# VH-VL binders against q9nrl2r1430to1533, part 25

Target 1, 104 residues: q9nrl2r1430to1533
Amino acid sequence: GGVHELSAFEQLVVELVRHDDSWPFLKLVSKIQVPDYYDIIKKPIALNIIREKVNKCEYKLASEFIDDIELMFSNCFEYNPRNTSEAKAGTRLQAFFHIQAQKL

## First folded at step 17 (VH-VL)

Design Y1
Fold by ESMFold2, look of step 18:
Order: structure tokens, then sequence, then C-alpha cells
Structure Y1 (fold): chain C 104 residues (1-104), chain A 121 residues (1-121), chain B 110 residues (1-110)
């Protein structure tokens, strides 16, 4: 917790959003676009929601922040076959996240 | 042999009802969300409705909300469109279409051949 | 009024190249995958391009797609008389919570 940790969470979220492979994760999947998504994914999360939680100081531990980001990737891999553009983007962004998260 | 075959089109008067069917074969029908898309004579394509693979979630374009109901019977591999309170502007060829099952797929493959609905006095 | 704007028609001679444009906004083409459909006279639409620039199996490589900003383009090279058809772009629109199609472009091979 604290100001430095909150600033680091915000910086990391900004880097994720700027990454070319962020497009599947920017906002929650539309229930109209993909009506079956929420029958399969029970704990939905996206970068805009994570960013809002950082802004509201809802993360008390770095592990809570990391868990939400990992949940975001896990949801992608659970719903999307590995050969899809979504799953491939998730794999690349997750690798980028692991490198950047070392700064925490 | 993935195939979609629509039926149930015809000529009806305004204010009447009609039910369209779409018979699916060659794929696991119960694993896909299904859609209706229509095309008025000499006009472009318009998305009409979607139903989730279990049939529990249904969404329609605003112009048909409250009048059209999408449904499915997975035991018979059949998609339906119940069209009530039909209007002249509902005159179109109606296609059923399959969307791929992953989260950001925004395309339809395959399409049925279409069934024609004409609403006139 | 189509959410996605296409020219109503284009024409070119056999063997030539043509492009068909499709213009949208940040709520659709700007942040969503685009698909293209060919509709031969009297037939159902057929998927031609998906995910902006990918071709399904059986579609020849003379058909191509590209996207820049809020616009997308279908390219067709080596035009044949059998390419004479209506062509539609399509995508998801996040503001409307709906799938949207362009108004269609009639290709005449002269």
Amino acid sequence: as target 1 above (104 residues)
Amino acid sequence: QVQLVESGGGVVQPGRSLRLSCAASGFTFSSYAMHWVRQAPGKGLEWVAVISYKGSDKYSVDSVKGRFTISRDNSKNTLFLQMNSLRAEDTAVYYCARKPSYSRATYFDPWGQGTTVTVSS
Amino acid sequence: QSVLTQPPSVSAAPGQKVTISCSGSSSNIGNEFVSWYQQLPGTAPKLLIYENNKRPSGIPDRFSGSKSGTSTTLGITGLQTGDEADYYCATWDDSLDAYVFGGGTKLTVL
C-alpha cells in the first residue's frame, strides 16, 4: 500500500493499455456481442475496471492487483481457443506484464 | 457439410404474425450463438437478433424489440424467429447465420440461403 | 442511414484492380475487427475477409483487406466477370451495442 505502490500500479496499467495487444482487454466483453460469455466466465474483469480500482485505492496489496490482471488473462484463455487472435494477444500481453511487474 | 436452411417465409398482411425456422446441420448447433440478418428489397444487410447457445439470452435490434422473438430448440437443431405485428418495413429476405464461438468474433459464417417475407395489403 | 459508409458503386475492366472503401468511427471500425462479404446476384452473402485482413479457406489471395484508423478497404486484383457482385463491410458497434453493415458497393466488371 501507499503512494509509491499506487503510482506503480497506475504506471503498469498505462503500459498495458498502450501495448498493441491490449485490444481484447480494454473493456468488458459485451453481453450482446458475445451472449454466451458470462455463462462461462464468472469473474469478469478488464483493464478499464482495474484502472478504476487503482484510482479508487481499492488494492491494499500488490498481490491483489496482480491477481486481477492474471484473472483477466485466465478468463481470455478459458473462453478463447489457443489459436484465436484473442488468445495469442493474451499470451503476448501476459509475457509483457510479467516483465513489467518485476518493477513492483 | 455445414448447412443452414431457412423456411416459413410468405406473404402476409400488416399486423399479422409469421414464424421463421432455420434448420442447422453439419456442426454442433448447441455450441454456437445464432443470428438473424435481413435484407429489404434492393437494400443492404441489417442485423436483427442473436440468441445464446443455451437460448437463455436473447437480443434484438430496437426496430423489432417487443415484436420479434428469437428462440431455439437444440434437440432439433432449429433456430426460430417469431415475428408479430408485422409492418411493411419488415419486408425482406431473412437469413440465419452462425457466429464463431470466441469472444471478439465479429463475422458470420455460414449463412443460410434466406427465406422471403413480404408484408403487404 | 448506414453506420458504415461505402461508395454505392465501383467499376473496372477484367484483369484490373479495384478497391472498395468503408468508413466508420471509433465506436466501430476504430476498435473492432472488420469483415467483408460478397453477395453474388440472387445469392446469400459469403464471408470474404475476417479480422480485417484474413481470408477463410477457399478465398483466393487476390482478395485482400486492410484497416487504417476508422476506415477499412477491400482490394480485388485480377478482376473477373464472376466478381460482379455487391460487397459489404461489417463490424461491431460498441455505442449501439449492435452488429452493423455498410450500405453495400455494387462492383461492375466492364
Scores: ipSAE 0.702, ipTM 0.890, lowest interface PAE 1.1, mean pLDDT 92
Fold by OpenDDE, look of step 18:
Structure Y1 (fold): chain C 104 residues (1-104), chain A 121 residues (1-121), chain B 110 residues (1-110)
Amino acid sequence: as target 1 above (104 residues)
Amino acid sequence: QVQLVESGGGVVQPGRSLRLSCAASGFTFSSYAMHWVRQAPGKGLEWVAVISYKGSDKYSVDSVKGRFTISRDNSKNTLFLQMNSLRAEDTAVYYCARKPSYSRATYFDPWGQGTTVTVSS
Amino acid sequence: QSVLTQPPSVSAAPGQKVTISCSGSSSNIGNEFVSWYQQLPGTAPKLLIYENNKRPSGIPDRFSGSKSGTSTTLGITGLQTGDEADYYCATWDDSLDAYVFGGGTKLTVL
């Protein structure tokens, strides 16, 4: 049910945050650090935002939660070339997520 | 080869204005955010300002806000720093520097040779 | 008063190894990539290390970078007279929302 799903989302976010490759995704990109970012990425999202949405019970379906996580990775791959540390970290973290998401 | 060349430095009195330029070559200038970094005589490096690749987003350190304006002309591969209401503490060598376009990049490469600004009465 | 703290000076004889430390906090070095720059007398800074331990092309392997916790270290082996310069660490500070530099370290080759 919804309560079990909520707990699952919370646990998965915790696992993602604790992962060694989470560093590009923990919070939104700074406009000052990367002033080009928001000209390219139109739907910015990060793990802290997703965690907040989980805490507020904004995800009614697992698909909605998964969509936000996938958006986060999509943004990373859209902005960062494949050979960058950010993209490589994203690739590994996404693979981890896909394995864990099977439990949802 | 990638190159940045600053110009426009000089000696001015407090309250006056100065405009610095940075000519870029050897790379697609319009694809990179550009920065100004300064160094007071005998002191360390201080970040001053950044401008996005299109020039639509600009930010600067608090100590120069309202006085300094960063801008660029991509058609001329040139970066600018308009400095108004100059103060003695603005005395420094001013460097332009290129920033790589990665979401968590934190380094500058390359740097220009710098142009010297001296503010004194 | 620099956000990142470096020793003001270090010295060693030619051929020896030196290390330059750079200490910060969780809002900068702890969470961000660190870069190092060499500034020879009367010249502009030159990138030595980026992303904590990577060398740009043209930088010899005598120069190395490492990061642990909220601190980073620049290592220079086989010290040469031409290495006499100022060295700066740098990174992004999430709290200040700005790029930050260390105070710089003057390396003297004895």
Scores: ipSAE 0.847, ipTM 0.938, lowest interface PAE 0.5, mean pLDDT 96
Fold by ESMFold2, fold request of step 20:
Structure Y1 (fold): chain C 104 residues (1-104), chain A 121 residues (1-121), chain B 110 residues (1-110)
Amino acid sequence: as target 1 above (104 residues)
Amino acid sequence: QVQLVESGGGVVQPGRSLRLSCAASGFTFSSYAMHWVRQAPGKGLEWVAVISYKGSDKYSVDSVKGRFTISRDNSKNTLFLQMNSLRAEDTAVYYCARKPSYSRATYFDPWGQGTTVTVSS
Amino acid sequence: QSVLTQPPSVSAAPGQKVTISCSGSSSNIGNEFVSWYQQLPGTAPKLLIYENNKRPSGIPDRFSGSKSGTSTTLGITGLQTGDEADYYCATWDDSLDAYVFGGGTKLTVL
């Protein structure tokens, strides 16, 4: 709720996109590049989609926004083994997110 | 010890069909998406097709779409490429290749040794 | 032919260093991991470098990879006669929605 929260969501998404470790999360995984991804990940989400949902005012509660961001990280850890570059980037970006989310 | 072995290549006239096989060993075949990559004589590598680990999702390069069908039998650890309506430009060595199970993965390891398909009149 | 451009050939003496370039665009190398393959005469491609600069087990430190912007480079030091091969860069291309390979570079050890 409210304009203040939506501006905060937008600012947080911009900071996530700018982070060096955002590269696995910028867009949805291509079904052709990784054809088994959508057999395993049933609720796909990425920063570009979250950003559009913020722009279209689709988040009614801060918890809904936070849940989508956490789902994004959860998908990464579910699909990618922990020793991969993707999972390590997810760990670092999630830690950054938790610091920034204190302002919500 | 991970190994891929192709078979089924040969010399065939345009318009005919061939079925390629790739026998996998040394890994859990049903846990990996599998690919075909081809190499025309004296030319570079071209990605041809991919199939998901369960076999439910299949994609191929536009030049073979509608003519080539990738499939797999996980009980026999075997990947297939059914090639119909063959054309001269399909002449190549055909490799099967395994891709790692990571999002954003863009590399193949291992490759089979290849099987040669020659389409000539 | 390919959206990834490599020099057709390079050569160097045994013991020397050689580099092989691969140039692409923002739809491929600029935003995706790059891999490199060695294809010895009469054999299948073999993975040398993945994720821009990582070596799989069994690939010696003589092989290195780097990426800057929309370009990637394979480096080979301590060149040996057995390194004579074709070398290919590869990546994913978002615009083509396909895996793409460079045209290949023939390395000759003189």
Scores: ipSAE 0.573, ipTM 0.855, lowest interface PAE 1.5, mean pLDDT 91
Fold by ESMFold2, fold request of step 20:
Structure Y1 (fold): chain C 104 residues (1-104), chain A 121 residues (1-121), chain B 110 residues (1-110)
Amino acid sequence: as target 1 above (104 residues)
Amino acid sequence: QVQLVESGGGVVQPGRSLRLSCAASGFTFSSYAMHWVRQAPGKGLEWVAVISYKGSDKYSVDSVKGRFTISRDNSKNTLFLQMNSLRAEDTAVYYCARKPSYSRATYFDPWGQGTTVTVSS
Amino acid sequence: QSVLTQPPSVSAAPGQKVTISCSGSSSNIGNEFVSWYQQLPGTAPKLLIYENNKRPSGIPDRFSGSKSGTSTTLGITGLQTGDEADYYCATWDDSLDAYVFGGGTKLTVL
């Protein structure tokens, strides 16, 4: 089994990155751009970091991969009010993720 | 009635210091990162510095690092820019500006009216 | 030469339309929200457009913004003499780790 799971993680990350609503999640938030971000968000994560962890085979279980993706959305909703473009993008991308995660 | 009002500008000789102030009203000042932006005579806009809402994190453009220090007093709703070792190229109108504190915010609203700093012999 | 390139000036008659371009790169406009500012003579900048194409309250719909690739455009229709001003685009730049402004475009209404 492990090869199909790694291919599924890779495919899911690629689909997330290509989605139009991925723009808040591609890279970590810059501390200069948003100097208050890391006062609130203590476990930062982004799609580029998750993709690297997949490439390095750092996920032992599908649940670990899913947890990092859900953490990414949780951070977005914790930092950003729900009426912001970031939170709306997060809501739509998370819904897309849940549909695609049926593969796992 | 969201308002920002700068003060403390003036004419000084090179090498001297000035302290700019920006008084904020009509919003919860302590919930926002605050910025300084300057405009040299006849020139465009240049971002200068940012300070986090608690004042714990401060960043500035390389041309002023080590000379300018941004600070704030949240109990007085006031932003500051301490400008040391002033040079002729620091001559500008200095604006304070508010930016929304969400993860990808890239715009400034409102701006103050500006305060003029002139550095000349 | 600013990081974001704008034409130095544009002009048109009252009632007409103009567009003001702003060109950047993948490190800024290509991946970040753009804002536009109006600076009337002797005054502070005022926000016209945020998040590429949104208008704050009080800005009439004859002002519009768009973004395509690494370029953004401010559109102004129904020109009025009161629109005579300098206009600046602005965004974040990942490579510089800084906020950047275009060099400004002077609009003359004749």
Scores: ipSAE 0.600, ipTM 0.867, lowest interface PAE 1.5, mean pLDDT 91
Fold by OpenDDE, look of step 17:
Structure Y1 (fold): chain C 104 residues (1-104), chain A 121 residues (1-121), chain B 110 residues (1-110)
Amino acid sequence: as target 1 above (104 residues)
Amino acid sequence: QVQLVESGGGVVQPGRSLRLSCAASGFTFSSYAMHWVRQAPGKGLEWVAVISYKGSDKYSVDSVKGRFTISRDNSKNTLFLQMNSLRAEDTAVYYCARKPSYSRATYFDPWGQGTTVTVSS
Amino acid sequence: QSVLTQPPSVSAAPGQKVTISCSGSSSNIGNEFVSWYQQLPGTAPKLLIYENNKRPSGIPDRFSGSKSGTSTTLGITGLQTGDEADYYCATWDDSLDAYVFGGGTKLTVL
């Protein structure tokens, strides 16, 4: 039950990080690099943060884990125009995630 | 057409102050973070400061902290750089530059023509 | 002492190909998009390449960019006299939390 789910979350995060399109999502956006970002995005999140939450067993339900991943993509699409490399990478990675998440 | 035009450069003595301006046109100025980049005579490019689109967040390189202040007036489509306690090493052409609003953008386009600041005794 | 390392100068005859290297580290080029700028004598820098290998509108396909590991390269084919300029690479550095430039490369057309 819980142990199996935790392992599944951990494995999925590993797969997301290793994906070629993970580069926009590996860590939080720098405030100096993009000073506008946090005026728009109110709930910032990244794969390294999600990984830490998994390691700390903060996800009790698969839905909670999925919600954070979806938030990560939502933030990307909210800030970046559709024709940007970031948004395109996000679209591909999200599609990959949706396939993998069906196994949870 | 997108355009940036700097002004306010000149010759000043060490310890004096100077205020640079950058007039923007051809785009929605209030939607972009703006930067200052400088180039000492015969030297390379050095990033100086950035300001968010609303002007609420400001950052600068360590060598100018406490002396330079970046600001903007979106109602006038103008970027500013207040330079206090000027030093000889601040001598440079100062460029204003626009940064695209992408989460991992790392480039500037366009650049102004630059304004020259000379600090000498 | 630039964070990004470029050769001080390169030269070639008209019609030839030249490459300009830019070497960094994992905290900058290794993890971030790279841009290149052309600075003609007495003028402001102009964006030449962005996101490693993309050309802005108006930049001819004679100019190309590539990135591998912690290094990037600007390529110029069919060299013209008008290409004589200084060229700078640039990116973000995660360690310094700042935008960084290469030292610049002076291209001379022989």
Scores: ipSAE 0.853, ipTM 0.940, lowest interface PAE 0.5, mean pLDDT 96

Design Y1
Fold by ESMFold2, fold request of step 20:
Structure Y1 (fold): chain C 104 residues (1-104), chain A 121 residues (1-121), chain B 110 residues (1-110)
Amino acid sequence: as target 1 above (104 residues)
Amino acid sequence: QVQLVESGGGVVQPGRSLRLSCAASGFTFSSYAMHWVRQAPGKGLEWVAVISYKGSDKYSVDSVKGRFTISRDNSKNTLFLQMNSLRAEDTAVYYCARKPSYSRATYFDPWGQGTTVTVSS
Amino acid sequence: QSVLTQPPSVSAAPGQKVTISCSGSSSNIGNEFVSWYQQLPGTAPKLLIYENNKRPSGIPDRFSGSKSGTSTTLGITGLQTGDEADYYCATWDDSLDAYVFGGGTKLTVL
C-alpha cells in the first residue's frame, strides 16, 4: 500500500543486501556461469530486481513483496542441494528475513 | 573413481578441423555441466566453452565462437569439441573439466589429462 | 595482461613457507568465490582450494587460501621439492561473463 509500506520494503531490502549471506542473491544467475539454471528456475528473481520493483512502486501489498523474497529463497533451495554453501546461506538469510519481516 | 579422459588431438594445418572427445566415468555425467579449458605452450589457462547437462545450452569464448562447437552424448557419457577453421593460436593442450551444478560454483574438479592440438603448416 | 594478476615466480627453500598473491577487481575476486590450482610439470591442473579457503579431499592442511577485498592468497607451508609447480588462481568475472584464470606463478623450491 502506502508510502510507509514502500519505505519499510526499502529498509528491509537494504538490510538483506548488507547481510553476510546475501552473496547468492544480489543479482540474477548468469546463463554462462550456470547454463542449466533457467531450465530449472522459471521465475528467476534477485535482490537487485526486488529493490528495483520497490523503487518503481510495483508492490501494492506487503504480501506481494514477501512473496518475491520467499520466491528468491525457494529458487535457491530448488536449484541447490541443502549441503551447498548457497543453500546454507539461503537458510540463514531467510531466518534473518523472517525476523525483520515481523516489523512490517 | 571420477575420471575424465580426452582424446582426438593431433597436428593439423590451419583451416582444417579436429574433433576432441572426453570420456567420463565414476559419476552421473548427465547431472553436470561440462567445460573445455585450454593451455597454449608456455602460457596460462583459458576457459573455452561450457555445455548444460542436457546439452541444450552452449556457450564459448569469443575467440572461438562460430568455429568451435561443444556437444555431448549422455547415453555414452562423452563430451565433444568440434574445432573448425583452426588457427595457429588454437595450438594448445585441451582439457575437459567438470564444474559443480551449484548456482554460484566457480571451480573445476576433476580435470582430464589433456589432449594436444598443434596447428602448424 | 591477465584479468587476475599473479607474480610470475616465487621461490623458497624446503621446509619454509611461501605465499602466492592474486589480485583482481570487484567484478571478479571482490564478489565471487576463488579457486586455486596446482599444475606439476607436464600434468593437468589439480584443484587445491575452492570457495576461497576450502580444501578438497586429499589436499594436505599445509595448503591454505584466504581472500581480502579484491585479492586472494595461496599459502604453502613446510615446502617440499614436490611442490615445485605452476599455481593458478581462478574465479568468475561478471563484467566479462566468463571464467578467468590468473597468469600463473612458478614456484621453485631451492
Scores: ipSAE 0.646, ipTM 0.880, lowest interface PAE 1.4, mean pLDDT 92
Fold by OpenDDE, fold request of step 20:
Structure Y1 (fold): chain C 104 residues (1-104), chain A 121 residues (1-121), chain B 110 residues (1-110)
Amino acid sequence: as target 1 above (104 residues)
Amino acid sequence: QVQLVESGGGVVQPGRSLRLSCAASGFTFSSYAMHWVRQAPGKGLEWVAVISYKGSDKYSVDSVKGRFTISRDNSKNTLFLQMNSLRAEDTAVYYCARKPSYSRATYFDPWGQGTTVTVSS
Amino acid sequence: QSVLTQPPSVSAAPGQKVTISCSGSSSNIGNEFVSWYQQLPGTAPKLLIYENNKRPSGIPDRFSGSKSGTSTTLGITGLQTGDEADYYCATWDDSLDAYVFGGGTKLTVL
């Protein structure tokens, strides 16, 4: 049910954050650090934002939660070339997510 | 080869203005955010300002806000730093530096040779 | 006064190994990539290490970088007279929302 799904979302976010390849995704990109980021990425999102949404019970469906996580990865791959550390980390973390998401 | 060449430095009195330029070559200038970093005589490096690849977003360190303006002309592969109301503490070598376009990049490469700005009465 | 802390100076004889430390906090080194720059006397800084431990093309493997927790270390083996320079660590600070540098370390080759 909804309560169990919420718990599952919480647990999955915790696992994502603790993953070694979560570093590109832990927080939103700074506008000063990367001033062109938000010219390219129109729907920015990060794990801390997703965690907050989970805590506030903003996800009514697992698909909504999954969509935000996928958006996070999509943003990473859109901005970063495939050979960057960010994209490589994203690739590994996304693979991990896909495995864990099967349990939702 | 990738190259940055600064110019426009000089000796000025406090309160005066100076405009620095940085000519870029050997890479797609318009694809990179560009930075100014300065180094006071005998001191360390201090980040000054950044401008986005298109020039629409600009940021600077608090100590120069309202006085310094970073800009660029991508058609000329040139970065600028307009320095107004100069102070003695602005005395430094000013470096132009390129930042890689990665979401978590924190380094600069390359750097120009620098141009010296001296503010003294 | 610098956000990142480096020893003011280090020295060693040619052929020896030296290490230069750079300490920060969770808001910078702890969460961000670290870079190192070499500044030869009278010249501009040159990228030496990026993303904690990667060397740009042209940088010999005598130079190495490592990061642990809120600190980073630059290692130089087979010290040469030409290595005499100032070395700076650098990264991004999330709290200050700015790029930050160490105070620099003067390396003297004896």
Scores: ipSAE 0.878, ipTM 0.952, lowest interface PAE 0.5, mean pLDDT 96
Fold by OpenDDE, fold request of step 20:
Structure Y1 (fold): chain C 104 residues (1-104), chain A 121 residues (1-121), chain B 110 residues (1-110)
Amino acid sequence: as target 1 above (104 residues)
Amino acid sequence: QVQLVESGGGVVQPGRSLRLSCAASGFTFSSYAMHWVRQAPGKGLEWVAVISYKGSDKYSVDSVKGRFTISRDNSKNTLFLQMNSLRAEDTAVYYCARKPSYSRATYFDPWGQGTTVTVSS
Amino acid sequence: QSVLTQPPSVSAAPGQKVTISCSGSSSNIGNEFVSWYQQLPGTAPKLLIYENNKRPSGIPDRFSGSKSGTSTTLGITGLQTGDEADYYCATWDDSLDAYVFGGGTKLTVL
């Protein structure tokens, strides 16, 4: 992708991280804290990983970036029941992301 | 009713072994990660070990590594703690506890009544 | 010695309000949900508060939890003699990669 796209990805990640509902997504789940997590979630991802990929220019297309973000949310909803704080936060953050992603 | 009942505690000399059990009922045992937490006499709570719902992943606090092994038998709804090379500082009430299956959960509920382990010469 | 710091004891008369503090760091309370447990004399710990400020079913609303920064507080209003117990805060520590507890606070009802 171009410099403009990379900057847009960086900015969006910053906005996601700063969002009040980003707490479930800032880093990967600890294997000790939740030893069941990785038996269920096969493609774990978090905002810090996505940020690193952005910084390394690993996203050549906006769709690739969006796919990783959506994967992050998908993982959350797969593991956490709808009534959990994690899922609720994910729902709100995803809505925010969808709005911001329209600018990409 | 969700319930955990520990057993297997006793008085042993240093260097000996004990095996604790925790019988679970009232919930789908095989769906939950389970923990052991201990409390020395007159002291606070200390996390000891965790085991995944399938039993394939196990972790423990450094002070018991190499000596304690957490395990489970889901067919019997039972959690275990094999304690080898026991030390005086292992003297405590040992509780089994259930951890909710949420990605950022940090609490235990419920707890068993505990079983007492006393290590003394 | 505990990762989370609590006052060793608090006391108040029946009907009064008490608060129990629990201080940690950015690697635990600052980033993770906090829970509180009540341990009546000679009994097992009982979950009192989870996710900073939520009460499990059966816990009366005179028990409350709050979190700010790297600290959390348990509030008990309308203190009853039956509230005399030890109270523990707990959370996950990202740095230690372990569940951690406070040292416990003994609540005496005068």
Scores: ipSAE 0.874, ipTM 0.950, lowest interface PAE 0.5, mean pLDDT 96

Design Z12
Fold by ESMFold2, look of step 17:
Structure Z12 (fold): chain C 104 residues (1-104), chain A 123 residues (1-123), chain B 107 residues (1-107)
Amino acid sequence: as target 1 above (104 residues)
Amino acid sequence: QVQLQESGPGLVKPSQTLSLTCTVSGYSISSGYYWHWIRQHPGKGLEWIGSIHRSGDTDYNPSLKSLVTISADTSKNQFSLKLSSVTAADTAVYYCARTDYEWGSHRFGMDVWGQGTTVTVSS
Amino acid sequence: DIQMTQSPSSVSASVGDRVTITCKASQSIRTYVAWYQQKPGKAPEPLIYDASSLESGVPSRFSGSGSGTDFTLTISSLQPEDFATYYCQQWYSTPYTFGQGTKLEIK
């Protein structure tokens, strides 16, 4: 049911945040530090925002939660070339996410 | 204290494979973030050779044209470098190094280095 | 590949002087820079990570700054033990390239 599904979203987000490759995704990219980011990325999202949405029960379906997580990775790969430290971390965290998401 | 120690032959003939091992003590190799090989040519600067991530994924310097293999053996708490088809240009001091993981902060540097081992490529 | 250009290539200074070493990246690399000190016959030792964060045990006279393409390492009051070669290294993308080094000589 619904209560167990919300607990699963919470558990998955906690596991993502605790993963050693979460560092590029913890919070939104700073426009001051990276001025062109928001010219390229139109739907910014980060783990702190996803965690807030879980806490506020804003996800009604597992697919909505999965879509936000995949958007986060898609943004990373769109902005960052594959040989960057950020894209490498994204690739590993996404692989971990796909394994954990099978539990939903 | 964590310590890294390089070992292997100091003299290698051209066209052969250079093989080095880094033995890690006082720290589990599976706990680190990245494990690296770096070399320093005589009278010249430092060159990153490649790294192995704690997951087993590897990254190599493209300038070495797939001549490099880095691997890890967690049961022996060591990781290794193989560099094939060596020439005199591969004469250098070879270092192993660690990037430690503290959540958020230490991913941008090599915080522990071995003492280095000199490798000469000569007939 | 990202080139890291250090300046000056060498510097001679007196004990107590303020010394600044610069490192310029060939493209923007955010703050993904580390600094190392290498004394003759020894392995490099870490000084700075993430452009400005001091490694554990590094004296407070060392500081780092910069973002984007221009980075500096500053020694606020030079000590005799600071005679060494200093390297920057970028961590933005592979290959993780080093600067050419700056040799600091104490008069």
Scores: ipSAE 0.667, ipTM 0.885, lowest interface PAE 1.2, mean pLDDT 91
Fold by OpenDDE, look of step 18:
Structure Z12 (fold): chain C 104 residues (1-104), chain A 123 residues (1-123), chain B 107 residues (1-107)
Amino acid sequence: as target 1 above (104 residues)
Amino acid sequence: QVQLQESGPGLVKPSQTLSLTCTVSGYSISSGYYWHWIRQHPGKGLEWIGSIHRSGDTDYNPSLKSLVTISADTSKNQFSLKLSSVTAADTAVYYCARTDYEWGSHRFGMDVWGQGTTVTVSS
Amino acid sequence: DIQMTQSPSSVSASVGDRVTITCKASQSIRTYVAWYQQKPGKAPEPLIYDASSLESGVPSRFSGSGSGTDFTLTISSLQPEDFATYYCQQWYSTPYTFGQGTKLEIK
């Protein structure tokens, strides 16, 4: 992963954050609002965490970056039924991500 | 000022298709988050029919007996509702409504409504 | 489907009174609740979104609270124009469902 890949990851995270369906993913799920979330989801992750990892150059391969993004969506779909607002947003955002990830 | 206006036939025969259009003015439908159809049977409460997201994704109320189809036409700044095989149970006032887009915030609500249009299903 | 049980079905009150309407969800829906006001022959108008956020232009005498399964709409001091039917709605999952409504009448 060179400087160009890092820049690409950064740009993609920015695009994900700015997406109108990013609201479930901007920060970690609140334990107060969802008390059982962390009993179910063992590897919580959010866009702010991924962004921090990008800024710290923790992703050496595009596959590592993609894995974290996919984990984020996987967590959403694991916890939230398909008909929930979060799952719907996640489905759309993931589709957007898959299109953008082809450029990596 | 954002305005929504429902339009379509006020009378539909049983087994036919109910077709309504919501015309949006003062705001681009491509800028909204969700666009909704809601109905209210005479003297009854509110019932969500379905919604269309700005991406084109649709959601429908599975409890409706009629087949629901919602579509959007950005070129006309309109979105539409079709209910197939209607019965007397589909007689109601039909409303279109908007959920606005606000980045990074919850927007759980319909902030703008049409005036509603009455549709009667009768032979 | 998520059921929204609204209470009371009707309430009589006087101008100046404090009125509280409740809505109970059949399961936890976080804060994904909206409240509407509907007057006879008119379309519903938004009051509250996200359980406690006041819609633009809505008087401050209206307030919403709650999370999880129990939600409330409060009118601190009734005005003549507040007599109407009120509805809660959940936005947690489809189908989006409304409460049965509360008709607020003049005593």
Scores: ipSAE 0.890, ipTM 0.945, lowest interface PAE 0.4, mean pLDDT 95

